VHH binders against c4kar8. Designs and how they scored, part 301

Target 1, 263 residues: c4kar8
Amino acid sequence: MAELSTPSPASPAPLDGGRGDELEKFTLRGARQILQLLQDLITHRGLITAHTGGGHSFMTAVLKVDEERGRVVLDPSPDPQANRRALAAPRLTCVTQLDGIRIQFPLVGLGEGQDKGRPALFAPLPAEMLRLQRREFYRLQVPLAHELSCLLKAEDLARKPVEVSARVIDIGAGGVAVVVPTGAAEFVIGGTLPACRLALPDGEPIELDLEVRNLNRQTQRNGTEQLRVGLRFAALPRAADTRIQRYIFKTERALNAKARGGL
Short names: E, the ipSAE of ESMFold2; O, the ipSAE of OpenDDE; V2, 0.75 times the mean of E and O plus 0.25 times the DockQ between their complexes.

## First folded at step 16 (VHH)

Design nd30 (framework vhh_7n9e_1)
Fold by ESMFold2-Fast, scan of step 16:
Structure nd30 (fold): chain B 263 residues (1-263), chain A 124 residues (1-124)
Amino acid sequence: as target 1 above (263 residues)
Amino acid sequence: DVQLVESGGGLVQAGGSLRLSCAASGFTFSSYAMYWGRQAPGKGREWVSGITSSGGSTAYASSVKGRFTISRDNAKNTLYLQMNNLKPEDTALYYCAREWPSWDEYLEEYFQHWGQGTQVTVSS
């Protein structure tokens, strides 16, 4: 008979959310700035996650900027299904990082064809690009060599409890993004994963409760698919927060040192 | 390709119950987590509930927890929402969805693979 009230889980921005006003100060609209940023992505061989909607994405890269025709040339997926989803999508949301800064841009009117005899995807140059140079928006892209993992407590496809060691691909003040092996466990947005263990270098694993915030089936450059899961720290003790911030700081510093050293 | 067809909405008095159904086709239903969302008049879309592909785990918005129950029948490709102790503030168009837009505040997403909805109106 008694109704329990609980804290609301996170939800997406309201229909008239005012988000565009906040993001406008980080939005590049100058043609020269857009061309320069796209060229920087080519020069640094930046990998791009292209979100095609419906919880799907594929890994791509900008191969070329064709200023004469006003378009970008993208590396197609070796998976024909991923390319079909991209071509059917009303819009691609392209997300990448450059020097720790999140870069995001829309592509509308995707087509397919060939560039110099090789399959390619084409889209008009984006009219805008988002460059989130604010530290609170920063997510550290975890170096593969760190082999950072989070032991998740979930259920498998047979509804049996399972522990899954998931690779941490990025980390920030509010959460982590992880990759889980195909079929290892099942997830749902809004679900809670209690007593997970985040393994950071130099110390005991951090025990924490995580909330699922995003799910994405990403097709990799080799054509294989993996599930990417975005997880929010539901209740983070001060000592854990300090350790996470220290890891982020030290890793940023080391990556900046590598950049200066030409590695 | 993907088709979702909601049914079971209607007019009900406060304190009443309704059971919504969503018939899914055009994809392997048993391979996807499924969601219920709603949109009240003049408001944006609100997440209501989610269920894993096997049905083993569920999640609920705090506003409906303890009153609503999400379930699925993978043999029938059907998703359900049992709504008990309905309140006037539950009045909305209820949508079945194969995906929910990311709650990543930086990622602008659009709603895709959602049904046309079924109207629920709760009178006081």
Scores: ipSAE 0.622, ipTM 0.877, lowest interface PAE 1.3, mean pLDDT 85

Design nd31 (framework vhh_7n9e_1; at its last look DockQ between E and O 0.23; V2 from the best seeds 0.00; counts 0 for: placed apart)
Fold by ESMFold2, look of step 17:
Structure nd31 (fold): chain B 263 residues (1-263), chain A 124 residues (1-124)
Amino acid sequence: as target 1 above (263 residues)
Amino acid sequence: DVQLVESGGGLVQAGGSLRLSCAASGFTFSSYAMYWGRQAPGKGREWVSGITSSGGSTAYASSVKGRFTISRDNAKNTLYLQMNNLKPEDTALYYCAREWPSFDEYLEEYFQHWGQGTQVTVSS
């Protein structure tokens, strides 16, 4: 680390120096390809997680591509703090999924303004976008009606055991993401939560150990903040893995059938 | 403004011990999980350890588990790393952080609040 001054929002630490050319096959650099992918996100009303750093993110969407000015237009948060973090960040890392494929792109030079008289965020078109067509990145967005939950065995601020029923927002072969109100329990990246229980719609809850892989104070589209906890499954038994995969497959099939009949 | 200042590094022979400190100011220290990371010469950043805001739970990289102990004193706004049985591969610049980027291999995040680090050099 060559940085001699105290950290500031404009002077971020490097994240990862070792993934360079391994991602080249997934990288879109052509202007036409980038424009088309952004238009696809608009058409599919793709919900985007915009990471601002410091363990913060907010939910947004691409509202339009302004080709004349070479800009992408994003939906601002109703939470002014989320917008301030986004504007102060040297870059946003935008993550979403389109047709089961993880899409990721950086936005730099974010500014605020208006679009058709409404507040909006603007950034130059990204110079590249990742389209990670790999099965291990697939995450099913869990329909709210399924009431998928995971009972977490954690501790509160007084180090007292607490059980937190956390809503599962996405699920994949290797883990889940859940949301909890901020302050409901303490978490640390790298920590293990033993004997949690994942409740699928059918059958008994699955008992499993979970590892905390990411923590984001995530500002939702309605402006409320929740703690999003990314959790990896530790060594799933085959029966549990089978039940999870079956849930994903059935739900994906049902959602795809509805999507073909709608819009 | 958020400030994190590491100290306690130095030169030590293999098998020795060091205790690192991280003095925190400019924020409510007791409200944040805290982390130690390190960067060895010619290598990327490595997560070393983390501790919840109350200190009730800790986590360690497998390479240091059993040898390093993270702790905190919320009354003194100070984070600690006790390093025992040091090995040459522990040689690195050690820094504390108020947040840690996701362990997601492909997520491009950055630190907002980290210290400038203290050098630990382990000879054999």
Scores: ipSAE 0.699, ipTM 0.898, lowest interface PAE 1.1, mean pLDDT 85
Fold by OpenDDE, look of step 17:
Structure nd31 (fold): chain B 263 residues (1-263), chain A 124 residues (1-124)
Amino acid sequence: as target 1 above (263 residues)
Amino acid sequence: DVQLVESGGGLVQAGGSLRLSCAASGFTFSSYAMYWGRQAPGKGREWVSGITSSGGSTAYASSVKGRFTISRDNAKNTLYLQMNNLKPEDTALYYCAREWPSFDEYLEEYFQHWGQGTQVTVSS
C-alpha cells in the first residue's frame, strides 16, 4: 500500500513580489491567524471579490474552513462563465473588507465540488493573508487651507532634471498623494525620486526620497487633465516620521472637532 | 482599441538571454509609461520593470535588477525587455502593460490594457 504522499499544497505565491518588505508587517502567515481571519470572514458574511485575472472578477464568500483537509470552501458564482474562469486561473486574488480593514489573500489550486449537496469551490488554505490595518494606511485628506506641497525632483519629457511643486492631496504614515500638471514631469511606477522636499506647516521642509507607487490621470470638471501620483516614503528619517505623524494627528483632531461643531 | 502584442519568448537555458518585444497600437504610445510584468505558474502577476514615456527613467524589480533592461522605441510604438542571465525562476508568462495596479486600486481596471503575454521558459 504505497502511501500516496499527498503533494504538500504549493504555498501560494506572495501577494506582491515587489512590495514584499513593506507589506510584510501586514501579512499574516501563521496558520492559526489565517484560520481565525477566515472564520471571522465567515462569521461576518464578508463578501469577497475574487479576481481571476484578465480584468475579470466575481463575488464570492467563504462558506467554510475545512481544517482537516486544509481547504477553504467558497460560494460559486451564479455565472457559470465566471466559475470556469476561476477554475482555469492559476491564482485567485481575493479582496474583502472586515471592520473597515482591507483583507487580501491569494488562492491557488481551485477546484469545484459539492459541499452538503450544494455546488462549491474549493481551494487550499492561503499561505498568507494581507490585513491592512487602517491606522497605517489611513491617509488624511489634506485640508485645502493647509496648502501642503511636495517639491518633486524628476525628469521632464526631454529627460532634463526638473523640480515640480506638487500639491499634496492626502498624506499618511507611509506616503503622500500629489497632483501635478500633465506634462510637468515624467513618472513611472517603481521609480525613485530622490531628495524631494515635503513642506509641512510646522517648519522647514522635510527632505526625503520618494517611490512612485501609483499613477492616475484625472480629468477635472473644467476639462483640464492632471496627474495624481501616489508616492511612498522610501527612506524617512525618524524625526521626519514624527513630524508627519504629529501633523496628521493634529489635523485629524481639528477636523473632528470642526465636524462636531466645536470650531 | 488598445492593443498590446508581446513576442520574443521561448525556451532558453539558464544563463541565456532573450529579448522580448511588445507592439503597441490604439493609443499614443509615447504619452504613456509602459511596464513589463510576469506571471509564473501558480503565482500572481508580478511587476518586473517600468519605463517613462520618454524612456528617460527606468525601474526594476529587485529580482531582475542588473539582469533585465527595459527600453522603448516610440517611433516604432514598441517596448522591449532585454533579459540576460536568465534563471529558472524567471520562467513565466511575460506581459506588456500600459497601466499597473496598486494595492489600493481594483485590479480590473488595470488589466484592460495588458497583452496576451509571451511565454518564457528557462531550463536548468
Scores: ipSAE 0.786, ipTM 0.916, lowest interface PAE 0.5, mean pLDDT 86
Fold by ESMFold2-Fast, scan of step 16:
Structure nd31 (fold): chain B 263 residues (1-263), chain A 124 residues (1-124)
Amino acid sequence: as target 1 above (263 residues)
Amino acid sequence: DVQLVESGGGLVQAGGSLRLSCAASGFTFSSYAMYWGRQAPGKGREWVSGITSSGGSTAYASSVKGRFTISRDNAKNTLYLQMNNLKPEDTALYYCAREWPSFDEYLEEYFQHWGQGTQVTVSS
């Protein structure tokens, strides 16, 4: 029997991964491609959700790619606790979107220091990045001006029914991500929220059953914390599916027209 | 210091029942949703069940729905899993957890707060 060194308490727990061959075609491993994608995130001022484990994340951004030293420079959180969690984590899972395409990459070996006299976080360049460029993985970042909301039917801490109006931050063919104030209602991963109401422009709210797929306490850029809830559409009626797809298509088209300098 | 201590596992015949317990300490148990997961030999962790902090809502993996019941006693800081009509494929190390990784988004998350587990072996 061979002896192995005892891993640190921060070592990752075993995780079931059915991602295998499905994700390989979306995985970028070329150094040039990785550098270009990181630079695109800087150019588009892409906000990144950095998951630190334990249901926690914070919002950051790539400030700089240091090709000479092979590292990225990240914007630290104004919340010292969020930075402490990040530095203690064995890895960060960074998630962002660029033109509706989900981009995801790991960062290992996070450190803190200064860039041009200002606090910064830094990590070695990732060896791989996921770019999930399939229509079914597309998520429209909902424009703030649309004020899209979903009325969630859930329970409070006293097991009483409660209705929470949650802001929709992104929407795709399979679901929405919403933000709610911490403590507004109870959620559990795998739970079902029946008869929720999604308010889209130009019509009555759409009644939907929603499954909770992810829960994350996200520290915003201003240091405040909100609960981010990822919700999957359960048994979506054809008419509702059509309305959601039309909203996504029209909004994409309008955003693309603005990018081209149109009206 | 978060501690989760599972108990109640053992050897049982197919069709039998077991009740698992998880004693929680070092955090405000009544403020967290809780989860049961399992890991069969040579496999990764599989989500089994979850319960809201108040106990008002529950969720189950399709493979155990109708056979397993999750519950909690916030006054005793204890989480339970009643397992009925056990099958050989339920053989695994069962873990109590304070958080569960996202089902979606292809996140390579890790557990921060899980117990050492209690072994359940179902004989045929």
Scores: ipSAE 0.650, ipTM 0.880, lowest interface PAE 1.1, mean pLDDT 85
ESMFold2 (binder alone), look of step 17: mean pLDDT 81; pTM 0.814

Design nd32 (framework vhh_7n9e_1; at its last look DockQ between E and O 0.54; V2 from the best seeds 0.00; counts 0 for: unsure alone 64.8 < 65)
Fold by OpenDDE, look of step 17:
Structure nd32 (fold): chain B 263 residues (1-263), chain A 124 residues (1-124)
Amino acid sequence: as target 1 above (263 residues)
Amino acid sequence: DVQLVESGGGLVQAGGSLRLSCAASGFTFSSYAMYWGRQAPGKGREWVSGITSSGGSTAYASSVKGRFTISRDNAKNTLYLQMNNLKPEDTALYYCAREWPSLDEYLEEYFQHWGQGTQVTVSS
């Protein structure tokens, strides 16, 4: 009776990004730490962008951590197509922020089901979570009360120059994420958008060059598709950097004060 | 089903040129930005170049800028990469992709639609 050695589940391939050494110090692998962080996400009702690959993502949230079953429960997309993509994806990359710290974690083995009679997505607990504490990685979620916009200079499908006013959804020292209507302009990852204008509340717009770092099609709750564009500041004048940092700092303080019941 | 088939790779001497092609099918090619990537032995996949759906805008990695030219023929559903002044460090399996993950170091998306790749070997 040859004991069929059940092949040990292949450890999920490390986030094989060659620059792995620098990120290692920000990677949580402890079960307790992971659980705590997930619970914190629940407590804070943190919105999560779940990337399904193929340039697609959807908004979700951690609804529950099931420690007994070793799984996380996610809020499904209102878009059935997004859910299908998620279920078909070999891996989800979940991105969120908690207390101004960017959090990223992979989910594999996604399934669908019901939690307390409601549709839900299920995945095994992540084996690791990246918690980026560096300021350069910090992205402030722009409050809805703030009308940050970025005028993007791009081209349309006819290769005609167009200006697209994009809403800024997050901002950091290194760049912004914006949302644009699908079809408003053409973008390519790695592309440069010259002479764009970032509008901050404190004065005149800042002119700057932007580099497209990521593109994600997102389905909104209302079923409308929009394009999320991650942009890096390619050339940022010092004065502009100072203004951006000031805005971030001021806004963070205000948010924290509000969270503490002070406002 | 989305299909991407790369061709045009081969052995070339340093300083030589190659033109890669990628035949696309199973989707509306003209509606998507397209990308070239490469993977050298023992390394991860590296972004090389991108082109908008219309072909109006292009982007290049710093390592290939000025040497490589990405282009597309939407009527033929074909993506091209002209590679000039090839260097040994350009030796890699070159992939055509309809989607590319973020260029951010910490955000890697799973590639869903890429070809089998074409091998480019540059000898010293």
Scores: ipSAE 0.801, ipTM 0.934, lowest interface PAE 0.5, mean pLDDT 87
Fold by ESMFold2, look of step 17:
Structure nd32 (fold): chain B 263 residues (1-263), chain A 124 residues (1-124)
Amino acid sequence: as target 1 above (263 residues)
Amino acid sequence: DVQLVESGGGLVQAGGSLRLSCAASGFTFSSYAMYWGRQAPGKGREWVSGITSSGGSTAYASSVKGRFTISRDNAKNTLYLQMNNLKPEDTALYYCAREWPSLDEYLEEYFQHWGQGTQVTVSS
């Protein structure tokens, strides 16, 4: 029989952050509450980022809840490598936003199969879901038509300065998330990018210093991979902050008006 | 198998120095940014420092900046942390990692590849 005396370095280890205690007040644990929240995500066709570990994620959605079997059904990626990473992950961390509220939940024991003849991913219902109902966690998903960009001043693999024009995919009070082609520049979590330029639709670009807070290789719904870079604003002047808040508010109003016009 | 093995810890007096090493195997070391983290008793994991795959850029937690220096030797597949002017609050289990989760509290992410750690104890 195959026996191992040495633990694998890839063995799962839960993240142990004291931040979990501070999030307890946002944690839903009731089975009926969890089922209703999952159903709300289905009804609103919420786009979900599923983090598979090792700095990788893919875009998915909850297709249905199988209450009698206690399972959720997820849309698989068209990229088979993303699906393999998801199936190998000991824990899938799902992140989305519903009506301006950040939703986060773990899935464990993910499996592959079929649902009504179509490929699907399955997992037991989560034992808890996080609803971060606070404005500081809010991130506006930037409409593609706005074509928001941020010019990053970074370094390439040869340690040479490079400027990267990155598309802004979300924006909040404290920062932005952008996407760049993999390999366009080197980033390190905790690193600073001075004198970057955030281009909002109204007026001249905002010059600001950015700090890298997270990095992940994200597989999009069409199967292509981009590097997602989470960036925090450093030392944001009040005028720049006001302008960013106005953009968020104006865009939210426009999106809400469109939703109210829908039947 | 990815293997990360830390060494160089020990007991030192405040103001002293230690040099930590992390021996890497089972992957192309020069292709990855690398990180040092630490965990004090009863506390969560704390990001300490990071370095790009080329070694061209480094980053440090504010609590260690100016005292600690991260470096790497890609020919030897080894990551280093030079720790100077040590303080009692630096007492922790130090470990290296091939990736680091977000520095923000929005996301918890599974560590995929990290070492077992080496103990550093700083006495007054």
Scores: ipSAE 0.612, ipTM 0.871, lowest interface PAE 1.4, mean pLDDT 84
Fold by ESMFold2-Fast, scan of step 16:
Structure nd32 (fold): chain B 263 residues (1-263), chain A 124 residues (1-124)
Amino acid sequence: as target 1 above (263 residues)
Amino acid sequence: DVQLVESGGGLVQAGGSLRLSCAASGFTFSSYAMYWGRQAPGKGREWVSGITSSGGSTAYASSVKGRFTISRDNAKNTLYLQMNNLKPEDTALYYCAREWPSLDEYLEEYFQHWGQGTQVTVSS
């Protein structure tokens, strides 16, 4: 499935989803579509994870789109080291979600300065944005009030079995993203964690096997760093899949009602 | 000053074997998970294998599982990749890395701690 072509230095690099044509149908290249999507991220106060390379990312947001100058204005990190990494990176890979739909786009040529007297990061408008409008790519941001957790079964540095309670920050049909305490366990990309337990509000914990898909040290908007782990469901029993999708549906419905001034 | 130096590549016939080594310095090797990646001609970098800091757990890309074995010697600050039953499609420049941030996102050109690589060429 990896159909990545190596672009020449004189050609714009394709959006680096690593799969060429399979993501083409989800790629936006129209200037009006890109501008509208960026504006929607501003309107909905969408948080963006900007990957700077080396397993590092920081949380940012689009503060405004400057159409006249052809650039986006981003919220810098309160951590100076995160900003230094971002400015040194040849490219940022920005990942966010809007109404549960995964959005990904590159930013090249990041600079720093001020916007209305406040520190800001600037980058040219992206030439393309990926918008994955498929049910299997939908991710629900888990409300903090739900205190959703996943008990991970892993090993520590001494190869001893450990159980780690990790906070679930997002969930979809294909997996969860969790925050784990620093040093609590060893993780390796591609590794499997058997017999983990996902706690949902509606009944007994769901026992499932998880594959580690990504690891990053993310600098939060308050300047603190967290280990974030992306986990794929290796296999879901039908009943577990139904319960997860029911939780997602109910929570999305409740969030939509709240946004309209509901309960 | 993190340094990773790969060695052990070469020309080999299909069905043959090679053992790659990665000598690490400038950091506490035993505290980091380590990875092997590769870059085939005309393609981007691809994750091949990973091993936890203790060596207790390993992971492999489906294309190499059962044929490649990753291992490490923390006393020698050295990472290994034993490659058996090599195929022409394994032809690539092989890199060791201290981090691999994602299987889902191609961020390899921004890795901070990658070696220069060792070339593996498999003839048919």
Scores: ipSAE 0.617, ipTM 0.856, lowest interface PAE 1.0, mean pLDDT 84
ESMFold2 (binder alone), look of step 17: mean pLDDT 80; pTM 0.801

Design nd33 (framework vhh_7n9e_1)
Fold by ESMFold2-Fast, scan of step 16:
Structure nd33 (fold): chain B 263 residues (1-263), chain A 124 residues (1-124)
Amino acid sequence: as target 1 above (263 residues)
Amino acid sequence: DVQLVESGGGLVQAGGSLRLSCAASGFTFSSYAMYWGRQAPGKGREWVSGITSSGGSTAYASSVKGRFTISRDNAKNTLYLQMNNLKPEDTALYYCAREWPSYEEYLEEYFQHWGQGTQVTVSS
């Protein structure tokens, strides 16, 4: 058999479910395990990217688990179109992470209503959840305060070279996810962006080649839509790899110290 | 309604060539990147090639690079895949797509903007 495709290193995009056999060892099917994991998402206020198909997703969260009714309650999008896409979808593929560990699960039979007087989305409890405890899937969420950016070399709709400053939202050993300003450039999955410049703290920008792995129009919790581009490091010099790893470890250490309530 | 109609498949011997076409309607073709994918019997869907909305940049899977050429004619709303030096392992149902999702590819409902496909069979 062919190996299962790895997910984009820079995006919480779902994995190919047709190759689920390779992921069986990471799949939770016990009712108690599923309930506990959903509760952990609530406790940690985990944000969930819910994929509705057609390259669209929206940001949500689990508000509560109704064990007696066998369902989860989700935060609806403030964008009515995102909610309409979700309700029309035969299946939501939900992707999130806890401490860098990728978590993915399906929701089928989405409905809408009210919870404690507020609009809510409802779905039956998932029968399975994927929890990928592998280093290759780890992504650091870049703190907004770091204002980390990547200058992309791309083409506009007129086939002219253009430089786009994109905000880096997550980073891992294999790549970054960036947010691109609307209409700034065109992208194609599998395309190469040569000589891009990643601005990290503690030095000059790193020049590197990036490959486009994922494109996603994501509706944020404030209702705005952003183009999220997942980018793989095509060829990373050793010095650049060391600086990226140092940034990730240093930032992770600082976040862990904050979470533990002290140094 | 978005419609994609593939054509040009058939039976060909190893080393032969085929040109696939995809006629698009129901959307502004020139505003979207387009893709070719394939699915061999008993296997999942595989990305083959992509082209930007302007046609300025292209991308290919390693297995087909140098043998296949993707192109488009925005005035005719048509996407093409020129396949040269075909191999038995290229045997598959070929689809054009308006998007290449990272979603669960086995669920047809996620591929509302994919065509019905055109069968390519390469004999040895």
Scores: ipSAE 0.377, ipTM 0.759, lowest interface PAE 2.5, mean pLDDT 82

Design nd34 (framework vhh_7n9e_1)
Fold by ESMFold2-Fast, scan of step 16:
Structure nd34 (fold): chain B 263 residues (1-263), chain A 124 residues (1-124)
Amino acid sequence: as target 1 above (263 residues)
Amino acid sequence: DVQLVESGGGLVQAGGSLRLSCAASGFTFSSYAMYWGRQAPGKGREWVSGITSSGGSTAYASSVKGRFTISRDNAKNTLYLQMNNLKPEDTALYYCAREWPSYSEYLEEYFQHWGQGTQVTVSS
């Protein structure tokens, strides 16, 4: 039986359209790295939002790490109902930040008891922690004056191929966010849009495959619905990656200069 | 209120098949992409499959591609997951969802739009 074998480290649950592999570089699985990060949260008195499912969360903190018993000690909520929801949850999703770095980790097998005569929650050490550095998730907000667009190849509601020129609203090393009118094309998280064309000011459009990561329907102030689509670069040639990075750095520098000038 | 009610789970032997259903109400079902996710005991939520509003395009997690088929009937406001060649590692609570959370968002913010789930247990 699998349960009687040496367990493989649990792969992180896909947090983004089933692409758990793309988060590997941000995922800590080393026992010493996990212990050090938890200790850093204690030292900096980091507040943690613990999500218990069903739209519920509570504020907690790591009080201590019990290395001998392989567990963390958490500050219980002053709300007894929050603690009951936490204990009944199969998993807590813990979210915090340390020096602008988003940290996210699961806690499974939560129990309650006392630590040195005070109520406490206990959980086994997480097998993994996600550490999303701000720099890795930097997104340049694209100036409207740049008129950046991406020609998306998708299907319409009648399942016919359609090309949609989408306005690029932000861009980073890993992808773009675009806006399209609701109903212009169909999108599904995890779906691939092949041979799309990203227009940058410097030269010909870049042809690339995009994976849909996020879909957000928004009603604009004028009553028009728009769809915001988050798109990941499935693979980039080095030349395309260089052009995108150059655009980001140049535009960021120009925006910073304008902001400092008070214009 | 958005309501999603999953059914069709059960106990099955490895290599067997199950068909899950999700009955949707409280929104215009034909206007939304729909998703199946799962949560194994002691593990986080995993994206399994997605389907566009028309049913014209589908997406699958690599672990289930070729074994599972997602489909929908917009006239019946129902989402389906046909599961073939089931493995013990497919054992999980299976959820229907109108939206799938991203790693850039709090996962729990979407849980209110998910159904209560249907349990699938695969024996070795």
Scores: ipSAE 0.410, ipTM 0.783, lowest interface PAE 2.1, mean pLDDT 79

